VHH binders against q9vxt7. Designs and how they scored, part 26

Target 1, 187 residues: q9vxt7
Amino acid sequence: MPRPVLLIHGGAGDISDSRIAGKFAGIKQALRSAWGLLSPDNGSGGGSALDAVEAAVRSMELDENFNAGYGSCLNTSGQVELEASLMEGRDLRAGCITLLRDVMHPITVARRLMEKQRHTFLGGAAAQELALATGSERLQPGALVTEGARLTLKEFEDQVAQGKDPFFARTELTDDKPVPKTDPSGE
Below, E stands for the ipSAE of ESMFold2; O stands for the ipSAE of OpenDDE; V2 stands for 0.75 times the mean of E and O plus 0.25 times the DockQ between their complexes.

## First folded at step 23 (VHH; framework vhh_8k46_1)

Design m03 (at its last read DockQ between E and O 0.42; V2 from the best seeds 0.00; counts 0 for: pae E 3.5 > 2)
Fold by ESMFold2, fold request of step 28:
Structure m03 (fold): chain B 187 residues (1-187), chain A 125 residues (1-125)
Amino acid sequence: as target 1 above (187 residues)
Amino acid sequence: AVQLQASGGGFVQPGGSLRLSCAASGFTFSDYYMGWFRQAPGKEREFVSAISWSGESTYYADSVKGRFTISRDNSKNTVYLQMNSLRAEDTATYYCAADYGFSGYVTESTQYDYWGQGTQVTVSS
């Protein structure tokens, strides 16, 4: 029997001490959701590494401590835009989903794309139609938005209001372009 | 409210076939692993088969492997169990169950969140 290893990374960025326990607990729950699928005690047919990866990411998509699904970062319109991807190493099959909205588990939509469709990468309306046609629930608008995500967007907007227009800054700066805030672990 | 309604049971001779269906409502069906368990009178409920969220992986108890086939149709919120080459030992009430996937141990009945009322399968000569 293969001797599996699971490694879960919850995202890069500086994490305040007050958030460490929640993120660590969330990683442990994701491991619990995934590890059992690889157990030989599940009888014949046992889960694959893809099954375990899907389960781990689904756990993080439910957990507002991570920038995935519920509680993820907001776009400039204050909405959650969802992305997910997975790849298997042997044949490099992949499923990639972007610009999906109001679906609880984008990783499962990416899995459906990889396994059941001929395209590798799908976004926007096409990704949305795939999700709904294959049984995903259309959540109510705002269901994935958290207070923490709103506060983070407001802080970004306040900083922009205090500084120069990014378009204007590009015409003044020659080397140091503004970088967007990309700290999915911060709340 | 959540409901799982199993149907398709009946009486059949050994070697015969039946197809069970389980219609789900009150939850997002495609977010759940689906499983079949069975229980004969006076015996503990035992695992029969399970299927992943979108049907990519299937699991079978050794006693039914090669004879039973689980499938699901997420557009109809229904899970199926095709039972071929039935034996007297397959006589039981068959229950469908739904598991969100918090542990990944699909054979453990205690991990399943929702249960149907079951359908009777009787295999006799």
Scores: ipSAE 0.441, ipTM 0.773, lowest interface PAE 3.0, mean pLDDT 83
Fold by OpenDDE, last read:
Structure m03 (fold): chain B 187 residues (1-187), chain A 125 residues (1-125)
Amino acid sequence: as target 1 above (187 residues)
Amino acid sequence: AVQLQASGGGFVQPGGSLRLSCAASGFTFSDYYMGWFRQAPGKEREFVSAISWSGESTYYADSVKGRFTISRDNSKNTVYLQMNSLRAEDTATYYCAADYGFSGYVTESTQYDYWGQGTQVTVSS
């Protein structure tokens, strides 16, 4: 078998210098999580690419240095609405969930959706039902909300209150001076 | 409280088969890799097998490849170890363990978060 290649991206948003170290550490952890399962040369390899990718993303979902799960950006109601997508190139399948709440690992839910092959995209109540029916734990409301995320929302609200254009509002807190975003893709 | 309740151990002759079961409770079973380890008297605990969240990936020690099969039923919160063609050297106390799966090393006992009580497997003529 060819040696696998694993690529992880930690975000494309306005990442301040103060957050670089944390993101770097988080990416390394995600790589460790995935590579240990995937690599044929480390004694624990042989896992599927899907399992490896899921492991990496699950790691990131727990890491507040990212906004993929714990510490996600909040909606205007102060709530975490989770999204995740998974695609595989062998059988050309995909699974996507949106508006999922109070579940630690939306990527796992996305994978379960992909594997069922009934739908490629579920949101809200349907995604929630799938998550719980397939074994995900329902977390306490607000369990995924961090103080950082709350402060980010507050900053957004303050900007709006001041009549500023929130189109390129920051999605991550920083002690650094804000720099206007030019990338519409966000994080 | 977290519990891993193993069963299925016993006495068997060489060439025989056993099926171990480990019933889990007190944690979200489907979020954990499940593993089996074993320890023989006077020896270190060693990795036997592990299985990923959905069962997509399975891992085996070289000594048991082709003879043992790990499986899981997430609807029953149970992991199984089918042991065929048992040998005297398979005699050990077998332990079920759960790993949330962030280390990436399924063969390392230190990576597992929860452990069950041992079930004795004795292969002898």
Scores: ipSAE 0.810, ipTM 0.904, lowest interface PAE 0.6, mean pLDDT 91
ESMFold2, look of step 23: ipSAE 0.005; ipTM 0.129
ESMFold2 (binder alone), look of step 23: mean pLDDT 81; pTM 0.812
OpenDDE, look of step 23: ipSAE 0.639; ipTM 0.835
ESMFold2, look of step 24: ipSAE 0.006; ipTM 0.214
ESMFold2 (binder alone), look of step 24: mean pLDDT 81; pTM 0.813
OpenDDE, look of step 24: ipSAE 0.387; ipTM 0.758
ESMFold2, look of step 27: ipSAE 0.005; ipTM 0.191
ESMFold2 (binder alone), look of step 27: mean pLDDT 81; pTM 0.812
OpenDDE, look of step 27: ipSAE 0.555; ipTM 0.802
ESMFold2, fold request of step 28: ipSAE 0.043, 0.000; ipTM 0.539, 0.104
ESMFold2 (binder alone), fold request of step 28: mean pLDDT 82, 82, 81; pTM 0.817, 0.819, 0.815
OpenDDE, fold request of step 28: ipSAE 0.802, 0.799, 0.608; ipTM 0.901, 0.899, 0.828
ESMFold2, last read: ipSAE 0.000, 0.000, 0.394; ipTM 0.113, 0.163, 0.757
ESMFold2 (binder alone), last read: mean pLDDT 82, 81, 82; pTM 0.816, 0.815, 0.820
OpenDDE, last read: ipSAE 0.793, 0.810; ipTM 0.895, 0.903

Design m04 (at its last look DockQ between E and O 0.01; V2 from the best seeds 0.00; counts 0 for: pae E 15.4 > 2, placed apart)
Fold by ESMFold2, look of step 23:
Structure m04 (fold): chain B 187 residues (1-187), chain A 123 residues (1-123)
Amino acid sequence: as target 1 above (187 residues)
Amino acid sequence: AVQLQASGGGFVQPGGSLRLSCAASGFTFSDYYMGWFRQAPGKEREFVSAISWSGESTYYADSVKGRFTISRDNSKNTVYLQMNSLRAEDTATYYCAADYGFTFSYSTQYDYWGQGTQVTVSS
């Protein structure tokens, strides 16, 4: 009869001052969306930890403050490529999805893989087929792209055009510190 | 085409029982969370109960906890709602719904909806 605990981490890296409040609000929303699945006050005997984790990540995938789903970093072609993974502690089952496109909730596809397929890891066309065959909606191309992500890609392209390596651009600081940069993650 | 066919509604006296069924077709039932919602005249649709893919997790609104029981039979593509100790305020059209990915147990944002079955609790 262990008491449940839910912990959410919003990702590694420095958080700019302009994003701190948004990330905290997003983490709180993810906690609210998931906590009721573990609480006796939701009118049920309780949800699984998998249900709570999936709900929390779905909340973050919808939130442009996180590099997940809506608002993800763009590849060099200006596209969002999606990844998600999920693991349970009971039997150490896992589902891992990469190179998925145009679905709102890659974490749910990862769960579908873990629970319904023999493979642990799928990407590209196979992941896309799993998502659609198991009920995910195909979004219009570009639906997950945000203006913030476009501006970040444009800054990267401008740095390359100036002959700078964005990884080392900090060695050429102006009087003001540059806005924190996100290199392409290699999705 | 996706179909969710709810049945088992009817007229019942207070304190009585009804069992609702919802037969599903047109999708892989065992991949979906199933839920029951209800709507009384002049009211917004409200959450009643939900059950996970495996049946491992069940969820209930506070107003029905201890009186209603959700269950599913994946071999028959059917979800059930056993309603005991019915009260006048349970009078509503009851809808079954299916959602592949979990969004919120109290949300009305489900992928597919049935046409509903009427439950009327009156003396």
Scores: ipSAE 0.000, ipTM 0.137, lowest interface PAE 15.4, mean pLDDT 79
Fold by OpenDDE, look of step 23:
Structure m04 (fold): chain B 187 residues (1-187), chain A 123 residues (1-123)
Amino acid sequence: as target 1 above (187 residues)
Amino acid sequence: AVQLQASGGGFVQPGGSLRLSCAASGFTFSDYYMGWFRQAPGKEREFVSAISWSGESTYYADSVKGRFTISRDNSKNTVYLQMNSLRAEDTATYYCAADYGFTFSYSTQYDYWGQGTQVTVSS
């Protein structure tokens, strides 16, 4: 078997120093979740690249340190509208989901869509139907909304009210807590 | 089973030198940052030094910069800490740790920890 390569990105927005630790911890967890499927040395190796990628994203969808899944950015109505996309290179397949609501793992729904090979992109009611019909649990309304997301939306609204350009508005809440001293190297 | 076995600790006089070694097993060594931490009695564990996968990048606490040097040999699954110009305040139990990925600078979460080796600097 070829040596697997796993790459994960946790966002490129304006991230405050106080949020860095949480994001890196989340990335590590995602890496561990995925690598456990790829590495033959941990007893659970032998999974596909697709399995690993899905596992990584599922991990991130549970982590409020990221603005997907639990803790997603809110629309102007204060609601979570989930998106996910998945691609595989061997057969050049893709599945994309948008405007999904109250489902824990949109990436899994995207995979299901990809595997059906009927549509590449589903949104709204159609995506919702697919999710539920294929085994996803419907969560309680608002279950994916975090306080951080709510405050982020509030900041956005306040900035717009002040006449500021919303194009560059933050999509993640700034935490004013001091950054723990994890690396005293001065770098 | 994952193991990190540290060795090389001992008693030295101020100004002396020690070289710590940490032998790793049970995981893919080259996929991890390796680090050294220390804990003195009554104090919290503190970062000392870290090294990237290939050794390209090294990190040091301010208190040990210029005195300590971290290195690794991936062919031997071992990380080293050369400690020169030792001071009384360097007295502590030293621990080897492994961190998957490149998060050493921002995370206190480490995947694996070894048993400590005692370093005592005293006249």
Scores: ipSAE 0.000, ipTM 0.251, lowest interface PAE 13.2, mean pLDDT 87
ESMFold2 (binder alone), look of step 23: mean pLDDT 82; pTM 0.816

Design m05 (at its last look DockQ between E and O 0.11; V2 from the best seeds 0.00; counts 0 for: pae E 15.9 > 2, placed apart)
Fold by ESMFold2, look of step 23:
Structure m05 (fold): chain B 187 residues (1-187), chain A 123 residues (1-123)
Amino acid sequence: as target 1 above (187 residues)
Amino acid sequence: AVQLQASGGGFVQPGGSLRLSCAASGFTFSDYYMGWFRQAPGKEREFVSAISWSGESTYYADSVKGRFTISRDNSKNTVYLQMNSLRAEDTATYYCAADYGLYFSGSTQYDYWGQGTQVTVSS
């Protein structure tokens, strides 16, 4: 029998040791949100691969440990600009969204584009109109901005002011003290 | 409360066999991957084997492949490790662990851990 596989990659970039535990916890939560949609044999409801991928990414978009949605990197004006894309393997349909603002789940907008529109790639005002017209809530300005993202932008700006090449700057700052990990020897 | 109770350890001569079991409670067992890890005194804890929630996918460290077999019974909330052709290097405390995700060989990423059972391979 076919065995489903769900793989989650948390993003490219240099990840400090102090942030690794949070990223692993977030990946596990995303897996929990999605896995039951792929595994109907265990008595849970079935779902498509698209449903599982969307659920996993929605979990990551809410999780500030990832550069997606809440807690994503800021542009040079200190604002969150959202991107998401997805593709299905059967017919290679795709939906790609860029320059979206103030919605919680850009991955769902990308899916709506793939399923409901004649375009593959949409950005800016057109993407914004699609999101709102298809049921996304407009969040208050700044709702997706985190303190961590502000500090990361500040470090980027400091490197530019020093004449350094910021293309390889960290996307996340290191905490001064690591978050304590649970003891793997305990119950 | 989550509990993983490992049992079935003991003393065995080289070439012998043991079967470990790990009874689970406090979580939906059929949603979790189960793993076995081991640690000898003075050494790091190492991955031994893991099994998917349905039992259809199994994973083994190179050092035990072909000698050990992992299995599970979801109706009894129990995972097993059949250990054949045991060697002195297999002497360790064996821990069962549960993880909601697919498969991680790193011991610090599993959600829940059992207390362990001692396996000693000696003449």
Scores: ipSAE 0.000, ipTM 0.138, lowest interface PAE 15.9, mean pLDDT 79
Fold by OpenDDE, look of step 23:
Structure m05 (fold): chain B 187 residues (1-187), chain A 123 residues (1-123)
Amino acid sequence: as target 1 above (187 residues)
Amino acid sequence: AVQLQASGGGFVQPGGSLRLSCAASGFTFSDYYMGWFRQAPGKEREFVSAISWSGESTYYADSVKGRFTISRDNSKNTVYLQMNSLRAEDTATYYCAADYGLYFSGSTQYDYWGQGTQVTVSS
């Protein structure tokens, strides 16, 4: 079997030093989740590349160190509107979801859409219907909102009120917590 | 099955030297960072040293810098820890660990762990 390659990106931006460890830990967990499906050495190895990438993104959707899924950026109304997209290259299929609400794993909904091969892109009520009809659980309103996301929105609003250019606004809250002392890199 | 077998531990006097070895199997060795950790009685496990895939990058705890040297031989699926100028405070059970493809600060969580080898530094 060909050797698999996994690439994961956890976002870019002005990330404080205190947040670096958590983000890398999250990426690492995503890699583990995906790799476990691809590598027979880990006892599974029966998953496809598609299964692996879905697993990785599902992991990230649970991790508040990222601004997707749980801990998503909020709209101006303080609400989470979820997006996810999935593509596979063999058969040139894609599934895209937007404006989904109160569902834990938008990537899985995107996967389901892709596999149905009826639409490539669904949003809002249609996406919601698909999610629920195909087995996704409806979460309580606000279940995906984190304190960090709320504070990030507040900062945005304050900056706009001050007349600052919102183009440069942060999408993640900075935490002034000190860098862990156990940094093996010596930094 | 994944295995990490550490060896080379023993009794030494202060100022002495030991060389630990860890033989790996059951996974693609060259895809993993390899590391050494140690745990003294009544203390938490602590990071000692790590080495990147090819050995291009090495990392050390402050307490062992200048005294310990980590290396690896990917052809033998083995990582080594040369410990010189040993001190009483180096007494601990030493563990070999493997971490897939990524090394970052603030974490002691590795993917695979071996059984410990005892190092005792005493006069």
Scores: ipSAE 0.000, ipTM 0.268, lowest interface PAE 13.0, mean pLDDT 87
ESMFold2 (binder alone), look of step 23: mean pLDDT 79; pTM 0.792

Design m06 (at its last look DockQ between E and O 0.21; V2 from the best seeds 0.00; counts 0 for: pae E 14.8 > 2, placed apart)
Fold by ESMFold2, look of step 23:
Structure m06 (fold): chain B 187 residues (1-187), chain A 123 residues (1-123)
Amino acid sequence: as target 1 above (187 residues)
Amino acid sequence: AVQLQASGGGFVQPGGSLRLSCAASGFTFSDYYMGWFRQAPGKEREFVSAISWSGEYTYYADSVKGRFTISRDNSKNTVYLQMNSLRAEDTATYYCAADYGFSFSGSTQYDYWGQGTQVTVSS
């Protein structure tokens, strides 16, 4: 039996000291959520690499320390827009989801697309319909928005109102929980 | 050679129950989403319920949530609709359908359709 390996990359960029402990703890939690699913004695339908990857990403989607799901950065209208993708190596099947709203686990929608669908990539209304039709709950608007994400958007708006370029000045802000400009969620 | 044979319809009092069955042949049943639709005289066909290929996920129209339960048995190539607390408004011909792709709400997108079974709730 091959030795299982699970590696998690939580994104990068210039992570302030105040955020590194939370991201590190979040990566460890994602590993703990997924590792047991790789066990050979985890039942005939469980323990696959796909199950482990999905579980790890679901853990990060619940964790406001990552730009994924809950606590994602906001668009300029103050809303969360979601994406996720998944690929398996045996047959190179993939599922890619974008422009999804108000769903807690976009990675699970990407898996549903990969396993039983005629398309590899869906976005917008089609992705929304797939999510709901395959069991995802529609969350109330704003359920994925955090105060940290709102603060980051407010700081962006203030910089623009002052005639500044907030994309390059963001790394000079005081130590708090802003969304890094180079810290994407998903793939 | 694809066949979807719905059965189990009949006459029932308000508040009563019926169980519909749909036996499938001519395709790989376990690879398909199964759905139930209904059509009353003079009305458009409407979505009732759907179930994923494994049975892990189920979907219901708002009008039937909490009263109807969809299930499937892949070893018997059969999908079921347990209909409880029936009302006069549930009177319709009920159709089962099978779809490999998306579109659970659009009747024109399902790949295969059954002949239907009549459900009549009165008195």
Scores: ipSAE 0.005, ipTM 0.118, lowest interface PAE 14.8, mean pLDDT 78
Fold by OpenDDE, look of step 23:
Structure m06 (fold): chain B 187 residues (1-187), chain A 123 residues (1-123)
Amino acid sequence: as target 1 above (187 residues)
Amino acid sequence: AVQLQASGGGFVQPGGSLRLSCAASGFTFSDYYMGWFRQAPGKEREFVSAISWSGEYTYYADSVKGRFTISRDNSKNTVYLQMNSLRAEDTATYYCAADYGFSFSGSTQYDYWGQGTQVTVSS
């Protein structure tokens, strides 16, 4: 039995030196979360590849060092619109969520969609309905907004106001606030 | 006519076990997620467990994780709920339900409901 391979990418944007340590720490945490499920040597390695991938992404969704989940990039109205997608290669299944709001783990919602195999892509009201109907907790409005995200949006707005090309705008800024270590949604 | 017939309820002491069964008819069983819900007197109906078409995926309420196990036999059009380490708070009328939609824990999304079977956990 070939040894499983786990690959995680933490973003390829304009990452300042001050953010590197946090991103690496977050990636390592995601790897640990996932590998604990995959590793036969850990005794608890009875999880599937899907379980491991979901665990990794859930970890990253909690970490504001990544602009997904908690600390997501804001839209122009200052709101978080969540996206997530999940695919599995064995049976060529996929689940995709977009424009989801006030849910901690959109990747879990994407998996639920994939598992049901009724739709491949849901957005907005439909995605919200799926999330809540399948057990996701509705968070308080703004619960996923970080100071870093707010500052990022502000910088974007300022640059636009100055007539600069927004194509190269930063999507992540440093926030010195502690990153949550637990899932506040209870999922 | 669609029918979901639940059985297996009864009286047990705390720490005891019960196995519920739900026999389905009148629809293509394998096309539906099957779920178990429960309702205690004066409380809202709550999700307990669900299982996907082939049984590949199972879902549990946090309150029953590690204690309850859902399974299904599509050749018998039956879904089961093995309940171990029962607690007083598990006392409720248990309902079997079938879902063709995208939900598994949302009660309002289930298409068909069976008659309830009473489970009472008491010393």
Scores: ipSAE 0.015, ipTM 0.269, lowest interface PAE 7.8, mean pLDDT 87
ESMFold2 (binder alone), look of step 23: mean pLDDT 80; pTM 0.804

## First folded at step 24 (VHH; framework vhh_8k46_1)

Design n01 (at its last look DockQ between E and O 0.01; V2 from the best seeds 0.00; counts 0 for: pae E 14.8 > 2, placed apart)
Fold by OpenDDE, look of step 24:
Structure n01 (fold): chain B 187 residues (1-187), chain A 125 residues (1-125)
Amino acid sequence: as target 1 above (187 residues)
Amino acid sequence: AVQLQASGGGFVQPGGSLRLSCAASGFTFSDYYMGWFRQAPGKEREFVSAISWSGESTYYADSVKGRFTISRDNSKNTVYLQMNSLRAEDTATYYCAADYGFEGYVTESTQYDYWGQGTQVTVSS
């Protein structure tokens, strides 16, 4: 049997040198979380690839070094709107969540949607109801907002106020003031 | 017609085990969360356990965690409740229920769309 391969990507934003260590540590933690389930050699395994992927993403959702879950980028109203997607390749299933609020693990909600196989994509109120109905805890409003995210939004607002490119915003807070790079993705 | 037929109840001594079954028909079984509730005389109906569509997610009341195990076989349209280490306080009529909705909590009986007839479980020395 071929050994499983686990690949994790921690984002492609403008990451300053000061943030690299944290991101690296976060990725390692995600890998550890996932591999413990995935590895057939540890005896404690038995989890599926799906379990491993979810575990990895859940780990990242807890880590402010990433802009998913806790520490997500804010909308223009200063709110966290979460999204997650999960795909299972064997049976070609997928679950997608968007505009979810005040839930720690959007990826788990996405998985639950995928497992139901009724809808592929839910957003807003529907996603919220699914999350709560299936056991997710409703966090206090703003629980997922970090100071870094708030400052990033403020920087964006300042840029807009100055008449700069509204399609560009940093997603990674830096101590330094890097030269903005144009990114058609908005990141 | 929708039917949920529970079975497996009976008399058992404390520390004993029972396995409840609930056979479903008349609806797409795999589209529903399945749950077990119980009601003792003079008490309100309470949540016991629930299981997700595929069975990958399970939920338990604190009072039964570690003792009860819910499972399902979608090919047989059946949900099961393995009850181990039974206690006197587990004595109740147990009900199987099905929940198709996205709203509410799995612990809330009002969220369940279909209910079966109860099966009596009596734990007594």
Scores: ipSAE 0.000, ipTM 0.239, lowest interface PAE 11.4, mean pLDDT 87
Fold by ESMFold2, look of step 24:
Structure n01 (fold): chain B 187 residues (1-187), chain A 125 residues (1-125)
Amino acid sequence: as target 1 above (187 residues)
Amino acid sequence: AVQLQASGGGFVQPGGSLRLSCAASGFTFSDYYMGWFRQAPGKEREFVSAISWSGESTYYADSVKGRFTISRDNSKNTVYLQMNSLRAEDTATYYCAADYGFEGYVTESTQYDYWGQGTQVTVSS
């Protein structure tokens, strides 16, 4: 029988040696969260590829080792702004969201947009309304912000104040012990 | 419960051979990379060898290349390490370990999910 394949990429950019182990642990956790939905050896049979992709990304959104959801990069106002997109190959449906705030799982909002089939791309207040109207919890301000992300923003701001080119600045500090957070959304 | 049961250790003279086995239960063996690590007293655990879930890719520490051969039998949920041309420096407790699902960082002990109890290999004359 044809074998399913699941490939996970943790993002572009330079990764310091001190952060490599955490990122690989996070990729493995995402694989474990998703693979059972595809595995023919699972007692619940195979899951859909769309379900598996969503599950893998939701795992990464909870994981502060990735620039997604909890612990993601901050804008210059010190806030988390969220993006996600999803596409399926069978009928080429897609959902893309941007400028979403205070929602734990933007990938699930992107899936909801795709399934509505009214728009492919939605942002800002409209994306926020979609998230809340379709069951996402509004998190308290700052719930997605980590100490590591605040320190990374400070490093960026310090480089700008020194006149350095921030284009190639790291998006993460070398920080081996970020505090993990439990998913507060209940999704 | 997950179990990795390593066996096949013992005493050999330098130049001798041993075959280690590691029987797995409690997880879907064919989804996991399998690795062998070793630890001598007072030293850190070090990578020896690993094999992909399909068996198509094998990895070896430089110190064992050409002397050790890793293999697996997914129908028996077992990974093997054939150790030839053994040297005194190969003396250690050998541990098998299982790592979920991809090719990256198979040499990093901190990435492995499950560990066996180990089997002692002693090479002395």
Scores: ipSAE 0.000, ipTM 0.194, lowest interface PAE 14.8, mean pLDDT 81
ESMFold2 (binder alone), look of step 24: mean pLDDT 82; pTM 0.824

